# VHH binders against F-box protein At3g56470: the designs that were tried, part 18

Target 1, 367 residues: F-box protein At3g56470, of Arabidopsis thaliana (Mouse-ear cress) (q9lxz3)
Amino acid sequence: MVTRRRSKKKKKTKRKKQSSKEKEKYQTFINLPCDLLQLVISRLPLKDNIRASAVCKTWHEACVSLRVIHTSPWLIYFSKTDDSYELYDPSMQKNCNLHFPELSGFRVCYSKDGWLLMYNPNSYQLLFFNPFTRDCVPMPTLWMAYDQRMAFSCAPTSTSCLLFTVTSVTWNYITIKTYFANAKEWKTSVFKNRLQRNFNTFEQIVFSNGVFYCLTNTGCLALFDPSLNYWNVLPGRPPKRPGSNGCFMTEHQGEIFLIYMYRHMNPTVLKLDLTSFEWAERKTLGGLTIYASALSSESRAEQQKQSGIWNCLCLSVFHGFKRTCIYYKVDEESEVCFKWKKQNPYENIWIMPPLNLIDLPLFDHRI
Below, E stands for the ipSAE of ESMFold2; O stands for the ipSAE of OpenDDE; V2 stands for 0.75 times the mean of E and O plus 0.25 times the DockQ between their complexes.

## First folded at step 4 (VHH)

Design s7 (from b8 with S104D; framework vhh_7uia_1)
Fold by ESMFold2-Fast, scan of step 4:
Structure s7 (fold): chain B 367 residues (1-367), chain A 124 residues (1-124)
Amino acid sequence: as target 1 above (367 residues)
Amino acid sequence: QLQLVETGGGLVKPGGSLRLSCVVSGFTFSSYTMAWVRQAPGKELEWVSSISGSSDYIYYEDSVKGRFTISTDNAKNTLYLQMSSLKPEDTAVYYCARVDLSGDYFEAPTFDIWGQGTQVTVSS
């Protein structure tokens, strides 16, 4: 384990020296044919790729096409006791300490398309925040319970952006609040509660094909269609989860996955059949990589079968009392662990860098 | 009644060794993950080491790896921490604790039962 960490660090050092040398040569190659340009920029790290994308339209298009293939999600760690944040790049296994004073008093609710949804429980303010650009988009106030979940459909820069929250004020009714971009106020809809009586909270929300899927702590799945103002409880139940310590739901290209986590046994992966609404266990992800966190998860399709993250769950968890990043290969039932030295009470959330970046201020500000 | 009793602390010079013991009563020792946690004067609690009920899974804080060894004796219902190559920075009250793993997989585990602690002082 100590040997593995040292080996990876040495390789990263040599890789960084090589990429710095490539960056130095970059300014010489502004007028290259497209194929040769793509070869040159494929060797640049993300920071330099983003800078290269600001040169001209041709470079921007080439850089963005490589980001679609090579960009992986990053972890944002946020403290419950102060406004400190840490950025973790799992591909480089490096941390960057950040301070976002604009987020003082806010908690993280959800992550999608490079944006965080933030909520201040003292002021009832909602805020979209992009940690890669530091852009802020404030939203109308809304009172929310501490454990209430919220989601959104896409980036707030789109007119199709929809905020969604669901709660049960009384056990016999479900209350749904939605906000469309540019609306004057929140829309409230109330539906009869048809969930199990022992349900007490919604744990996971994903958006797929125009609808929100909501999973309860008892395994009940419900669907909300905002275009029809329609709420329905689906008949399927995932298999019983004896001794599970964590659960997350993710969406990838119209497919919905549910993963049960265990501290001392292999995770269980389930896929929803959208025609029958039945859950079925899967022993492979078909090349998908899933980045799991409690509030939201990211996913990407791996193109290289020999990639170390092919059919992989990527997790930030605690083993004992030490934070560990693990990569679990679903088809091989094997894992690789990288331990780090902090025990701080941080929450975490995966976030995908936006593909249309022309600047990355975070890396210009050495901590 | 659930009880944890720590012994074995004392004053030791840098480079010295001590063996801490924790006698457990009131529950089946092999069914739980157990931990050693320490608190230096004026500082927060720091996890040191943990061991599963099966003894198959053992974890250490980086600063004590290679110097400390956690072990159990199921016949005596006792948890041990063998400390070697002690440093002044190891000066703390050492607590035996039962680990609560009932929380979410993504959350740091907590402790539901604690002993009273034993003082370790490393001084020249």
Scores: ipSAE 0.230, ipTM 0.582, lowest interface PAE 4.3, mean pLDDT 77

## First folded at step 5 (VHH; framework vhh_7uia_1)

Design t1 (from s43 with L101Y; at its last look DockQ between E and O 0.16; V2 from the best seeds 0.00; counts 0 for: pae E 5.7 > 2, placed apart)
Fold by OpenDDE, look of step 10:
Order: C-alpha cells, then sequence, then structure tokens
Structure t1 (fold): chain B 367 residues (1-367), chain A 124 residues (1-124)
C-alpha cells in the first residue's frame, strides 16, 4: 500500500513588488515643505497669493500667514475734485485709486482700526466708513468747527466703540460730547476749564486704556475718562525745543508717544510716563514704527526688518515743494523718502489695512 | 526790491503752445524753490509746477504732466514754463511765486513773493 505523498506544491504567490517608482512621479506642489511653500508664496503678488490660497488648506494657511506681512498702515488721500481716494502702500510703493461717491462732500476726521471717521460740513452728517469693505455706520448729526478734533476708541463694529470730541471751550467751561456705538444721542458733559489762558485748540487726541488723551496747541495734556465721566488737565508739559513746527501724538499698547517736528533739527520723540505723567525724551523707538499724520497716527511693532522700514517715523509731509512719505530712522538719524503728491495735511491719513487683503475690493478683479 | 515779473501769456488755440517767463529780481532765485501757480475764474489757486533752487526736484500737477515743462536760467535769473498741448481748462492767470517754508512742517508750503500774473487763454 504505497502511500502516494501528494507533494502540496506551495503556490508561491509572487507578490508583485509594485515598483516604488510610481509614487515619485506625483510630487504634487501639495507636498512642498512648509518653508519652501512659504518661500514660493512670499514671491507671489497679492493677486496670485489669493489664487494660491484656493488650491488647498495647506496653501491657504501659508498664503494667509504671509499676507499678514503686509500689515503696515497705508496712506489714504482723498480728492475734492472727483471723489476719488488714493491709497498708497509705502512698503510696496503701490498706489490704488478708489471711488466713493457716497462720501461726496465729506472730510476725514480720524482713523483707527481700519475705519475712517467722516464728516460732511454741509449736512452735519457723521459716519464711520471702511474703505476696504465700503461699510458705512451712520451717526447722529453734529455741528463741528473746521479745526475741531475727534477721535474714537475702536472699530465701530464693537459695542464698546466710543466717539469723543470737545465741542466748546470757554473761559469757565469745557463741553465734551461722547457717542456710544448704537446710541440714539450724543452725551454731553460739562467741566470747569482748568486750561491755561493761552489755550487755543486741541490738536491731537488718542485713546488708550479707556481714556482719551487730548493735547492742546500749547502742550497741555488733558484726560477724559468716559467710564467715570471725569476730566482732568495734567500740570506737566512736554519738553519742546524752540522752532518746532508740528507735532503728532500716537498710542501703542497703552503707551503714549509725542513727536515734535522741527525745521532745522531732527524730530524728537517723547514718551509719557503714565505714573508721573511726565514726558521723557526717547532716543529709540524699540522697533516701533509710528505712522504719523495731522489727524491721527498709527503704530506698528515690526517683527521683520522688511526693506529697512522699521523702528522709524513715517510721515506724510512736504519735503521741499513736494509732499512725500518720509521714513525717519530715529536710531540712525537717516531718512528714506518716497515721492508723493501735493496734499493738504488734513486731506490724508494713515489707515490700517485688513489682515486679510482678500477682502479688499481693490484686488477683487471679480467686481 | 524783491520782484517777480511774468511774461509770455496770451491767447492760444487748443493744442497750441506758450512759454511763460518769470524774471526774478532782488534775490538769488537759485537759493529758493520757485513755483508756477494758476487761478482760473471762480476757482481756487492751483499749484501747477515747481522747481527747487538746485533744480534737483521738479513737481508737476497731474493735470499738466507731460504737457508742461518747468526750467530755469540762472544766468538770467529767469524761471520758465513751457506749455504744450494746451486745453481750455488751462485758461487762467499764471503767477510766478517764491516758495515759503515758514509754515507748519506738515502743511503745504506757502508763497511769500508773487508776480502780477500773466493771462493765459485757451480758446477755439
Amino acid sequence: as target 1 above (367 residues)
Amino acid sequence: QLQLVETGGGLVKPGGSLRLSCVVSGFTFSSYDMAWVRQAPGKELEWVSSISGSSDYIYYEDSVKGRFTISTDNAKNTLYLQMSSLKPEDTAVYYCARVDYSGEYFEAPTFDIWGQGTQVTVSS
């Protein structure tokens, strides 16, 4: 009985080594290292950046992160002749023209957080305007003098937005008006005038940590606390050298800076000590860039030394017979000048662009 | 005596050309910025063009760019404005003026010396 050992032929299933070579072919731009992707995106114009952001989530994130780089304030000019607004980005040296017929007859009063406060002296209309979105927030009417300064605390989209102005200064009394976002009426407050007899006008107003700081043309600093309905005039005066021909006041992260301009000397930068309420001269801005204009000033802490525009004063002023944008490097005592148009000092203002430039109709070729 | 005297104005047809001259006396004009300013009937003064004393900087209003040319002759103490491709909108009294920087730093310069002006009329 010859037990035929059936040799079970183990069918060696040749697992086809699918060649690792096919995986190499589709090195899609999707798999770029983050650093390389950022490098590539950094070289794209904004229009292409926006397009690139639509490719995938990774590209979107990279594109948006790089858009933040262009968060320097822009200079906006408005034309009285054709209701055109010219935006200038000093960092990119780019101009854009916008048309806002809805703002015909309006003048700019203040700028903060990407919003303009606009006033019509003929109709006494006051409104917030976002030039990037064209959003408009109307306010109750108010008669304002031409030289009357106004300021607001934050974007009008916030319920905490406060509008502030001094409407009257008499020998005995100061009248202040405030408007809260979505309020029906102006609130009026009257205080005793403790300003020196040589008081003429408030020239600079800034908001910081719940308080409006108001600088007079004589260098007196007054404070208004809306929450307390409190008004105070500080005894200290900023050190002013002879020959000053202008000043700008700005706020940055709770700190208040005052810049004095001179005809024959470099600008001086003062910082307010909020404890002693004394002004101290600063030789450095500590990386801060101040964008100064007659009506309002913006400030940025620049993280990247892009194009050498950091730790400087940026001014829209006349240099010679031509208005220019001037970057004055405080530490180096040097200037970089960009040629611009002749303009009235009250017909231009610095404005913060949105972080997401995609929202800028300026770049939306779809409209 | 400080004096500016404009000449060269007149009647011209649209598309025509004129050359304005301003003779300066009483000061060295090369030490000052000089400007042409115009005023049309019922309109505000308009800064047309300017040139620095060193001629290093030149400004033109947008409406005249490419059409007008400002220049100086130091030997003659004379400022010029060559106007070409003239338009009816260019009709105005044209003034030569010396730029004054005594105002606020961020304000537009003013003028401390003016000529009597010369009439330019562009009409068909």
Scores: ipSAE 0.026, ipTM 0.388, lowest interface PAE 4.6, mean pLDDT 82
Fold by ESMFold2, look of step 5:
Structure t1 (fold): chain B 367 residues (1-367), chain A 124 residues (1-124)
Amino acid sequence: as target 1 above (367 residues)
Amino acid sequence: QLQLVETGGGLVKPGGSLRLSCVVSGFTFSSYDMAWVRQAPGKELEWVSSISGSSDYIYYEDSVKGRFTISTDNAKNTLYLQMSSLKPEDTAVYYCARVDYSGEYFEAPTFDIWGQGTQVTVSS
């Protein structure tokens, strides 16, 4: 995407900031591995493919040979053994294998805005990683239990980025830790425990409209408002049939969706009513496509109609013992299966590829 | 007290056919997903095919798809694997197993009950 317009107040600051940022982005994209470059280029709209083809000779050859117009989230798989990673674009049925030595010993915690939050349980290191630019933003260390979840509100390049986790739940208290940009240390807050006695674990966390929504595996929904330092357990439980084997939660433009998966039955799609905090079943996604993964999920609207990915759930499942990417059309109760090549199972998460290739001004045509 | 008993293995020439049977006792197998798993000499276990308890969901490993057919007879509590177009690479001990889906959808399934296995040898 290309934008020419900015506020008049920021014109001179943007010129200096844009120049140094453009050099950084230019060097990053020029030095991408060839297979990743081809994958990125295949995701550009035609207008931006034409613009990218003017960047350098290597980009020109890749762009004219690929001429593609679609963008969608990519699924990234993490090897447990050798820092190898597989990126998969199910809309184009293309994959790429990469190596990120920066992430040796780390596990993924959350994905948002093209960034991964990564944690090393042996060293207690916490960092943001962008797999497309290889940028790392280290965070203060924090000990985390094996089953502890952590989320963040927006890209770590923003001054408003906030990290959130629940560190302990006792009979009487819940302890929350947050980290806000420019803080020196983690902030600890303690609240009365208002969860039901059958609470097991937090299963899903999303950030929407300034608050974190947290769902337990027993269906209790809580929120944390960081601006008020306020924690509350909300009324209502999502309707859930016995035998659910997967739960996903995502946010799109202020709306919160919850999906329960069943191994041999149709999934249930629920939307939260933000005034009553009741869950209502939906028979359609209204043109929204949800890309579901265990720790965080992504959503897109309407741009993907031409690719055949429209108004559906897209996720990685096991068909027998083979991991398969599927698109489930909720309103038709049908699925389209796109076969993987044979490979070992990996942890996975959806990530948005950089849209800044689309918005970048064209750089020097002579390289 | 739970038992899975495989039969039907043997020696066959390349391109030949065999039908494996697995008789289930101690549980109603139509309430569980079932699978065939094989182990070639000196190699790791390899999943071959699975069928849901309702028989509505059938899956195959890519190397056997189109050549092998999994099926059930619920009245006899029996699982079958019809094997055709056999190749030397299909030589293995074949096990019947009950699938355990106790994990989340993103976790690989496992097996909680195994048979003793039946030898299939494809040789010219």
Scores: ipSAE 0.247, ipTM 0.684, lowest interface PAE 4.0, mean pLDDT 76
ESMFold2 (binder alone), look of step 5: mean pLDDT 81; pTM 0.816
OpenDDE, look of step 5: ipSAE 0.024; ipTM 0.413
ESMFold2, look of step 10: ipSAE 0.051; ipTM 0.517
ESMFold2 (binder alone), look of step 10: mean pLDDT 81; pTM 0.813

Design t2 (from s43 with S50D; at its last fold request DockQ between E and O 0.02; V2 from the best seeds 0.00; counts 0 for: pae E 19.4 > 2, placed apart)
Fold by ESMFold2, look of step 5:
Structure t2 (fold): chain B 367 residues (1-367), chain A 124 residues (1-124)
Amino acid sequence: as target 1 above (367 residues)
Amino acid sequence: QLQLVETGGGLVKPGGSLRLSCVVSGFTFSSYDMAWVRQAPGKELEWVSDISGSSDYIYYEDSVKGRFTISTDNAKNTLYLQMSSLKPEDTAVYYCARVDLSGEYFEAPTFDIWGQGTQVTVSS
């Protein structure tokens, strides 16, 4: 009858009005201009950035972009005595102690794109490991010498992932092994040996712009271009610095940097000229922060100078009984007084964490 | 003679405060990093905090951060540990120690000179 119709219409109208007001509020919030949205998001702590990224597609893209810009790599420490692993986030000053029984007997080879390459010298097993997800991707076995280095070009989930190592160096020849994702076996290539006679080991490998750059402990720089199957020793040598007791090499946006460390002097920063292959000394890192470890290093451009992670080397240390890191400013204007000691290359490495850290099993507070 | 002498220990109720002192003799105090290390009953030695000789760098074990404060008075050659919000788990003998600077950075620090220790007991 008429009363029942009236009651039904009133409830429907009231519910529609409330729903429209809530929809209008969310539409206004979602439609902020990009520059204003970026300003708001840049001021959020990481936890709030993650929550804000769930609002809509536009907010998600902005939050993820700013999150990556302001996040730092994490430092992983490997224990020799109990297969324990400690992840340290320098941006939040937080540690996480983990045990990965599946990695018993493995040592680290390289880190890139959130993945570790791990090698068991007893079984000759290789695998990629993501410590944040515990995902494993096994690789074909390969025998490697103790001080042999191996690197990869990108995440193993990519069809373009390539593993690279130098397996032997003789008077006349150098032998390279590569493994391309989903191949049946390792590819072996042999080239003329053009290295200096006093060469001992390749210590640093960086993948940049489609090629592997390889630095020896004596300053020889070689490259391997996998698309051309091409190997050569480059003519430039970084200036030898008497008293240097270690170096780090890293890549940022196609530029290659080499950092010499000393016991009693500020580090020396060198940049490779990719046209001439000459090394040029720089007085500063120019706004970069390098997160240095012996097997691979990370780099990031920092946009806020007063944050304290600007124009710096970030190095692992023991302080007290705790494993952590320190930042050392690298410029001519600072008086940086520290004693640096060469570290065991297998004890720690930098890794980039995934963007959605809070929801991963590593941070699941319910377990 | 090189000596480190701790004082200021005692019995305190949970939530209470104590200030430990360590008087240094026989070496230039400001030239060395100094630490507090403790040993709970039946436990191994546990590093608590350290401070550089210049007092520019101060570090704490996670369990004491925000509750303990390390400091120095160079005029008195004295190292301090101000402890607040004390818990029963803080019950231990507390030692001051000089950091052995000859160690490698990737190893845990060692200590070449120790005091006799002072007992801290936190109980109802």
Scores: ipSAE 0.000, ipTM 0.191, lowest interface PAE 15.3, mean pLDDT 74
Fold by OpenDDE, fold request of step 15:
Structure t2 (fold): chain B 367 residues (1-367), chain A 124 residues (1-124)
Amino acid sequence: as target 1 above (367 residues)
Amino acid sequence: QLQLVETGGGLVKPGGSLRLSCVVSGFTFSSYDMAWVRQAPGKELEWVSDISGSSDYIYYEDSVKGRFTISTDNAKNTLYLQMSSLKPEDTAVYYCARVDLSGEYFEAPTFDIWGQGTQVTVSS
């Protein structure tokens, strides 16, 4: 009678050993060395990164961490004719089509902190739009000229968000309008015009340390301090060559940079001295990458060279009659061309993606 | 009267050389940026080369680099394009043009004055 009990114990031990070996095989896939995992994930497009983040907790953490590291700006292409939007990630060289029916008839005016300023010339409506979350923040209507530039100070989710525009430039006076977040109406300020007697249009506007800096088409720099309700024209002028075909202004950590382009020449980078208000040519970006567009420019100090896009200018230039998008290394005086869609300089804008791309409703989980 | 007159075009065999001239009248070309552009049959206008008024900046299209040389003679108020190692693909009407410096930011470069052009044909 005793002999039958021994056989049942052996079968249980074999099943446990097989399950442990199968678990070990599955563990081998999950247990990639951290460096290798990071390497793999760093090469994944965003879509695949998101997919990879669903594999396990370790992969999720790695994917998210790398997404944060690769916080390079994205380029939004927008068409005036078909209300289509396209996102381009330069790091991955991938495009994503976006559809925003709620923005029908709107044009893009400015971008900062992951938000777009949108304007409808037919209804005079203005709104902040987050293309990643589709959040909209409306504001009071304002009539704007076609070439009128606008800027805002920070994300509209902040109570400190301030919108700025120059609505009128006459011989004698400049009219400025500002909108504070949650205000009921626009504030109007009028100042004596101290600009040069030639026709001046504002081409570039940036916000830095509580002040709006406004660059004219003639190279004149003006500043507006909303807190002081103060307007001033600065004496310094960037070296402007007649026939310049591009001008970009950007702010980074309190520093203001200007990029000038002339025909087929290499871009020139200038930095504003905030003491003397003079522009000085810079032959190095000091690790800064500037993403330049006609409507707004973004700047990033990237620590990791992983994307190959580091310490360079990202901008569109003319080579002959053709517009080409390039990465220009200021230090090396070298350029790399990337195939971008031929677009009007005013039909694209750089935008900062959110840090947590996983929570983006735009990635329909249905795939 | 502002005028640009191109000369020097003709028929040449592959590997041959031609020198184009553009005589400027009505203005001082040293005060302007000057360009050579070309248009082949059924093709778009192509920017070939340009030179700044001060001659401190010169541009060549990649297709002509190392083969073409742009130069000026201030005394003659003349722009030149020395073409060497000519290829059938270089067949086009070549135009001398003055670069328009009045353009706005982000606009493609334009020309405000053009010559009548000179035909260059490279054929065996």
Scores: ipSAE 0.529, ipTM 0.772, lowest interface PAE 1.1, mean pLDDT 85
ESMFold2 (binder alone), look of step 5: mean pLDDT 81; pTM 0.817
OpenDDE, look of step 5: ipSAE 0.427; ipTM 0.737
ESMFold2, look of step 9: ipSAE 0.000; ipTM 0.202
ESMFold2 (binder alone), look of step 9: mean pLDDT 81; pTM 0.816
OpenDDE, look of step 9: ipSAE 0.005; ipTM 0.267
ESMFold2, fold request of step 15: ipSAE 0.000, 0.000, 0.000; ipTM 0.108, 0.167, 0.210
ESMFold2 (binder alone), fold request of step 15: mean pLDDT 81, 81, 81; pTM 0.817, 0.817, 0.816
OpenDDE, fold request of step 15: ipSAE 0.352, 0.416; ipTM 0.679, 0.712

Design t3 (from s43 with Y32H I58T L101Y; at its last look DockQ between E and O 0.03; V2 from the best seeds 0.00; counts 0 for: pae E 13.8 > 2, placed apart)
Fold by OpenDDE, look of step 5:
Structure t3 (fold): chain B 367 residues (1-367), chain A 124 residues (1-124)
Amino acid sequence: as target 1 above (367 residues)
Amino acid sequence: QLQLVETGGGLVKPGGSLRLSCVVSGFTFSSHDMAWVRQAPGKELEWVSSISGSSDYTYYEDSVKGRFTISTDNAKNTLYLQMSSLKPEDTAVYYCARVDYSGEYFEAPTFDIWGQGTQVTVSS
């Protein structure tokens, strides 16, 4: 009886040590810190920004947040030779080239609310032009001198749009012309000249609360109320005469500011007291950013400290022989210079891009 | 007679220093801004530095910031440009000039009086 001892082969269950493959969490770009992600996205052209926004929610949010940066005023340069236009965003230091053959022979006069006022000195044609949509609104013809300043109150798409210019200043009289939306003709008004008789030219014009404010090269401020057909010269003058680097006037929410540089001095900001009509120096912009050019200036209140452009002046100025754009922090008394093409001060102007800039086919999204 | 006379130019090694002087006659600094301008061979005129008549404000080209210092001595009627850490790229004729702001509004300033210039050569 050979008791076959069944050797119970203890199946050593080789516990397969599941080598915890350390999932090398390949740190994908998805896990970038928000600040780094924004930094990377900020360098992308708009086209790529849009593409990037489709990657994930985090990227989308970052991309959209940076698109808001494009809502800052752009500088437009006008070419006299080939009807080309160059758009420059100082905040991103990016350029975009545009071509508008329809504006051949035209010069820029003013900019507001994303529209350009354009004048042809040969044909005396006047029109509003939107460089983003290429929309054009023709105006009645107007004869004016090359140095004549013009301004308008709001976008020409509004029925409340007013166009304003001083066509003549003589020893005795000032002639004002206004065009109301849907009017057939220019309205002409003549007033007694009350300006000081020393070589006054109007350099800056702004519209605020129904009134056109006109600043002369001598620092005199005049106002025209279209509703009342009233013209007056205000007694107040800036404390200092503007220097060669420029004088800029802008309006923001009913407040009027004057920015000027005297020779090598830092920019000075003055605010108009609308009661006394005196200028007072301001040491702070209160969150306001002013984009100033010879023909017009834009102002923007930004809630978010975007890219260091908060509480600053963006000015096209001469440094030596070169035109450059500077950001000047009024509260810090600090300046940052940007590379800039030398341009005629009257062949460039600030313009507010539309909010839907991304949706517009006109722009090479390579910006 | 209005006159500007530059001195102090010469040959210097890279990293060296020079001090340029400009003696002014016929007018006073207090009423005029003064500038140093340079021109290298085959290059355009470059605005190097300037100082206000009151000496309260100064300008420097980016290429010379931190290296050059402009100053005036009213008692001596002399404008100075202290140059340090000189580079081969600084090689040029340096001119003293009086700044003229009589041009059109928003135009770059010009110069109404120039010196004869002084040669600065930076070479190893």
Scores: ipSAE 0.044, ipTM 0.463, lowest interface PAE 3.8, mean pLDDT 82
Fold by ESMFold2, look of step 5:
Order: structure tokens, then C-alpha cells, then sequence
Structure t3 (fold): chain B 367 residues (1-367), chain A 124 residues (1-124)
């Protein structure tokens, strides 16, 4: 059974020049019309798509085009008992187990743009890790509290990559640490604490349009603008919802979404109005699919009329960790469960695979 | 003995106000989510409002938002529904109910303990 959960987007594929020296009848399957080839390839699971892409230039181009359109985010899980991690593609229900001993003792802090920010609480080491390429980019050490969240603005290969964390919250002040690419040390900034409730901790952080948005466990939303070195608490409040582990925040093209998971109730989706800073409930995502976990989110625009996932919330955990990898269809108020592993939200993270997987160390090039 | 007793219903003119009370006995009030549910003549049961056991979260059906307010008084073990700007379509028997979490996650909210109800009639 081959499952595909993303919409198809037909793209006119430029055919590569083929050798004219081969006999037509001996190349019948290679010379299939592009539209028919795309139909055949669209029914293949990702691993077989990668293998098919090695057949010839024409097949490669068709397979890669379909991957770009139909590749969905994967889940990653780091084992507690050894130096392994597991990558899982929910659209194909396939996994890969991999070992990377250099990450022994590390935990995930944040995920964005195919990169993980990893932290070792015993050595205070920070590094970026790409689980597909296995590239590592070390960062200066920093002590972090157990419940402290850290985020980054973009891939560490960019000169504009910025790391951000809130290190302390006192009655009167909030202390922020940032690290900008190739700086010698962390920058510390102190701001007036304008949070309205006691015992605030930051539950979710997203980067959007040059600023970090930070949601507290009490429902307060704050922002940090690194270009202005500016911190403030925003005036709007979402309706307070129960269940801290069922709260996810995500960004798509400048829009901020909040997903609450209340026990025995359907998820509630809220969208932030960036002018009024009021939260409005949404009963549809307009064809957008959101992949949410506590430490990351990814989004894809999907057409509602195609089969597969569309207008969905894809959650790494559901209903108090009873079920994982849930595709919740917002317009139908229904779910499709693809049980993988029972995880807490901090160990089960969405990550976007690169567009060309065939040359990566985790995939077999033999076809 | 588990018991929910509603009071405060009655006849009011359109635009009027009422406050419903629900006195709870036989279980720890503040540890359970509570709701108001109504049934108009000839209609199905309709969820109106809910409040979490901690009283930190309140929820309202769309037609009552801005007009009704749910609250609790833990000292009196009592749930309230403050109703204002009442309309004839608000005419119903109003029930206090305890929310039941034993069902499947995507089922409609269920309720395991009900009061006997209090009649609210909105007419000229």
C-alpha cells in the first residue's frame, strides 16, 4: 500500500536531451510521455521515487519535480538509550534508524529550516545539526536552565542567523541573550518586565518578519525585535485554554497561529491579527497544512480538492501522549492516526528534508 | 450522594437579565470542569458555556458570547451563569452539568452528572 498525503501540483517538466543513438523499442519505458511518467511516479513511495530518479535524466527530472511538490516534513526522534536517532516519513509510514555518537548527551532545543539546535546540559555545548547531511556547526557554550527555550532565525549557513533565549525573568526585569553569526560571545540585554502574571515561563517561540514572538505559559505574548533591541508585551490575549503540552505556536508567511489541544475536545486554531494583536478562531486553514511540535513547526500550502492531506493539523503528540502523528482534518473535525511512538513533545520534532535526498549518507544510491 | 441544584430561573422581558446558580455537592467542585447546557422547547440539548475546574478557562457558544458570563464561587461550591440582553430564543430549561472525559478525544463533549434544570422564559 503506497500512501501520499500532499497535493499534486502538475509542473510542466522540461525534458532533458536524450541520446538519439539508442533504439526506440529498447528504450520504450525510458521514452514514456512526460505526463504518463509523472502519473506512474506519483504513485511511488519516496524511497522508490529516489531509486527511479537514477534511471535516466528524464526520469530524474520528473522524480525530483514530484519530490519538490509532494515531499512533506518528517519526524525525528532521538533515542534515550543509545546514540541513535530515527527519521520517520508519516506520508509513507517509513522510518530510518541512524547513529551519530557525537551527539551523545545532547537534547533538541529548536528546529527550523532543516536544522536542529542541540544542547548538552553537562558540557554546556551548543551546536546546529542537520540530520540529513549530518553537518554540525558548533556555537559558543551557554548555560541553560532545564525549562529554558532557545530559538534561531534561519539556517546557520546564513550570515544573518541569530540565536535567541530568555535567561531569567524577575519581578522587574527580563534578561535576554542573543548570539549573532561569528560573534565572539553572547550578548546580554536587560528589559523591563511587563508581563501581567506571576510565574511566567516561555512555552513557545517563533521567528517571523525579523522578530521573535514568545508565548508564556500564562497566555501572554511578547516580542523581541533584534534590529531595534526592543522588547515588549503585546496587548492581546488568546482565550485561555487548558493543557500546556497541547499548545503549539507556528508561523507561515508572516502569519502566526496558535493551536490548543484541550482534552476530550477538538483542537482549537487561533490566528493572530498583527495589527490589533487579537486572536481569532479559525475553522479552516484555507488549504494550509500545519505540522506542529513543541519545538518547531512547518507549513505547506495544499490544494483542498486533491486527495491526501489538505487543510490539516499534523501533530506530533495527541490526547496526552496516547497517540502520536495525528493528521486532524480541520474542516471535517476528524482525525487520521498514524501511530509511530508515544513521545513527549520535546523529543518528537518535525523537520523538513532536503529536496535531493539521493546523494545523502542516509539513503542507498543503488537502483 | 452527587447532587447539582439549579436556581435563578424565571420569566423576564426581552433585554432583561438573570443569574443562574448551581449548588454542587458530593464531589470536589474545583477539580472538575463544569458546563451549562440548555434545551429549548422542541429542540435538542445545546451546550451554552463551560468553565475549567481551576476557573482559568471559560468557553461560550457563539450566540451567547458577550451576553452570558460563567463563573464560580469556590467558598459556596456554586457555579453561576450571568445572562444579560436576553432574547426570546434564549427561552429554555437550563441545566448545570459536570463534564465527562471518559469518551474518545474527538467525540462531542459529554456530561455524566446533571441537575434537574431551571426554566428561563423570555417573553413580553
Amino acid sequence: as target 1 above (367 residues)
Amino acid sequence: QLQLVETGGGLVKPGGSLRLSCVVSGFTFSSHDMAWVRQAPGKELEWVSSISGSSDYTYYEDSVKGRFTISTDNAKNTLYLQMSSLKPEDTAVYYCARVDYSGEYFEAPTFDIWGQGTQVTVSS
Scores: ipSAE 0.000, ipTM 0.134, lowest interface PAE 13.8, mean pLDDT 71
ESMFold2 (binder alone), look of step 5: mean pLDDT 80; pTM 0.812

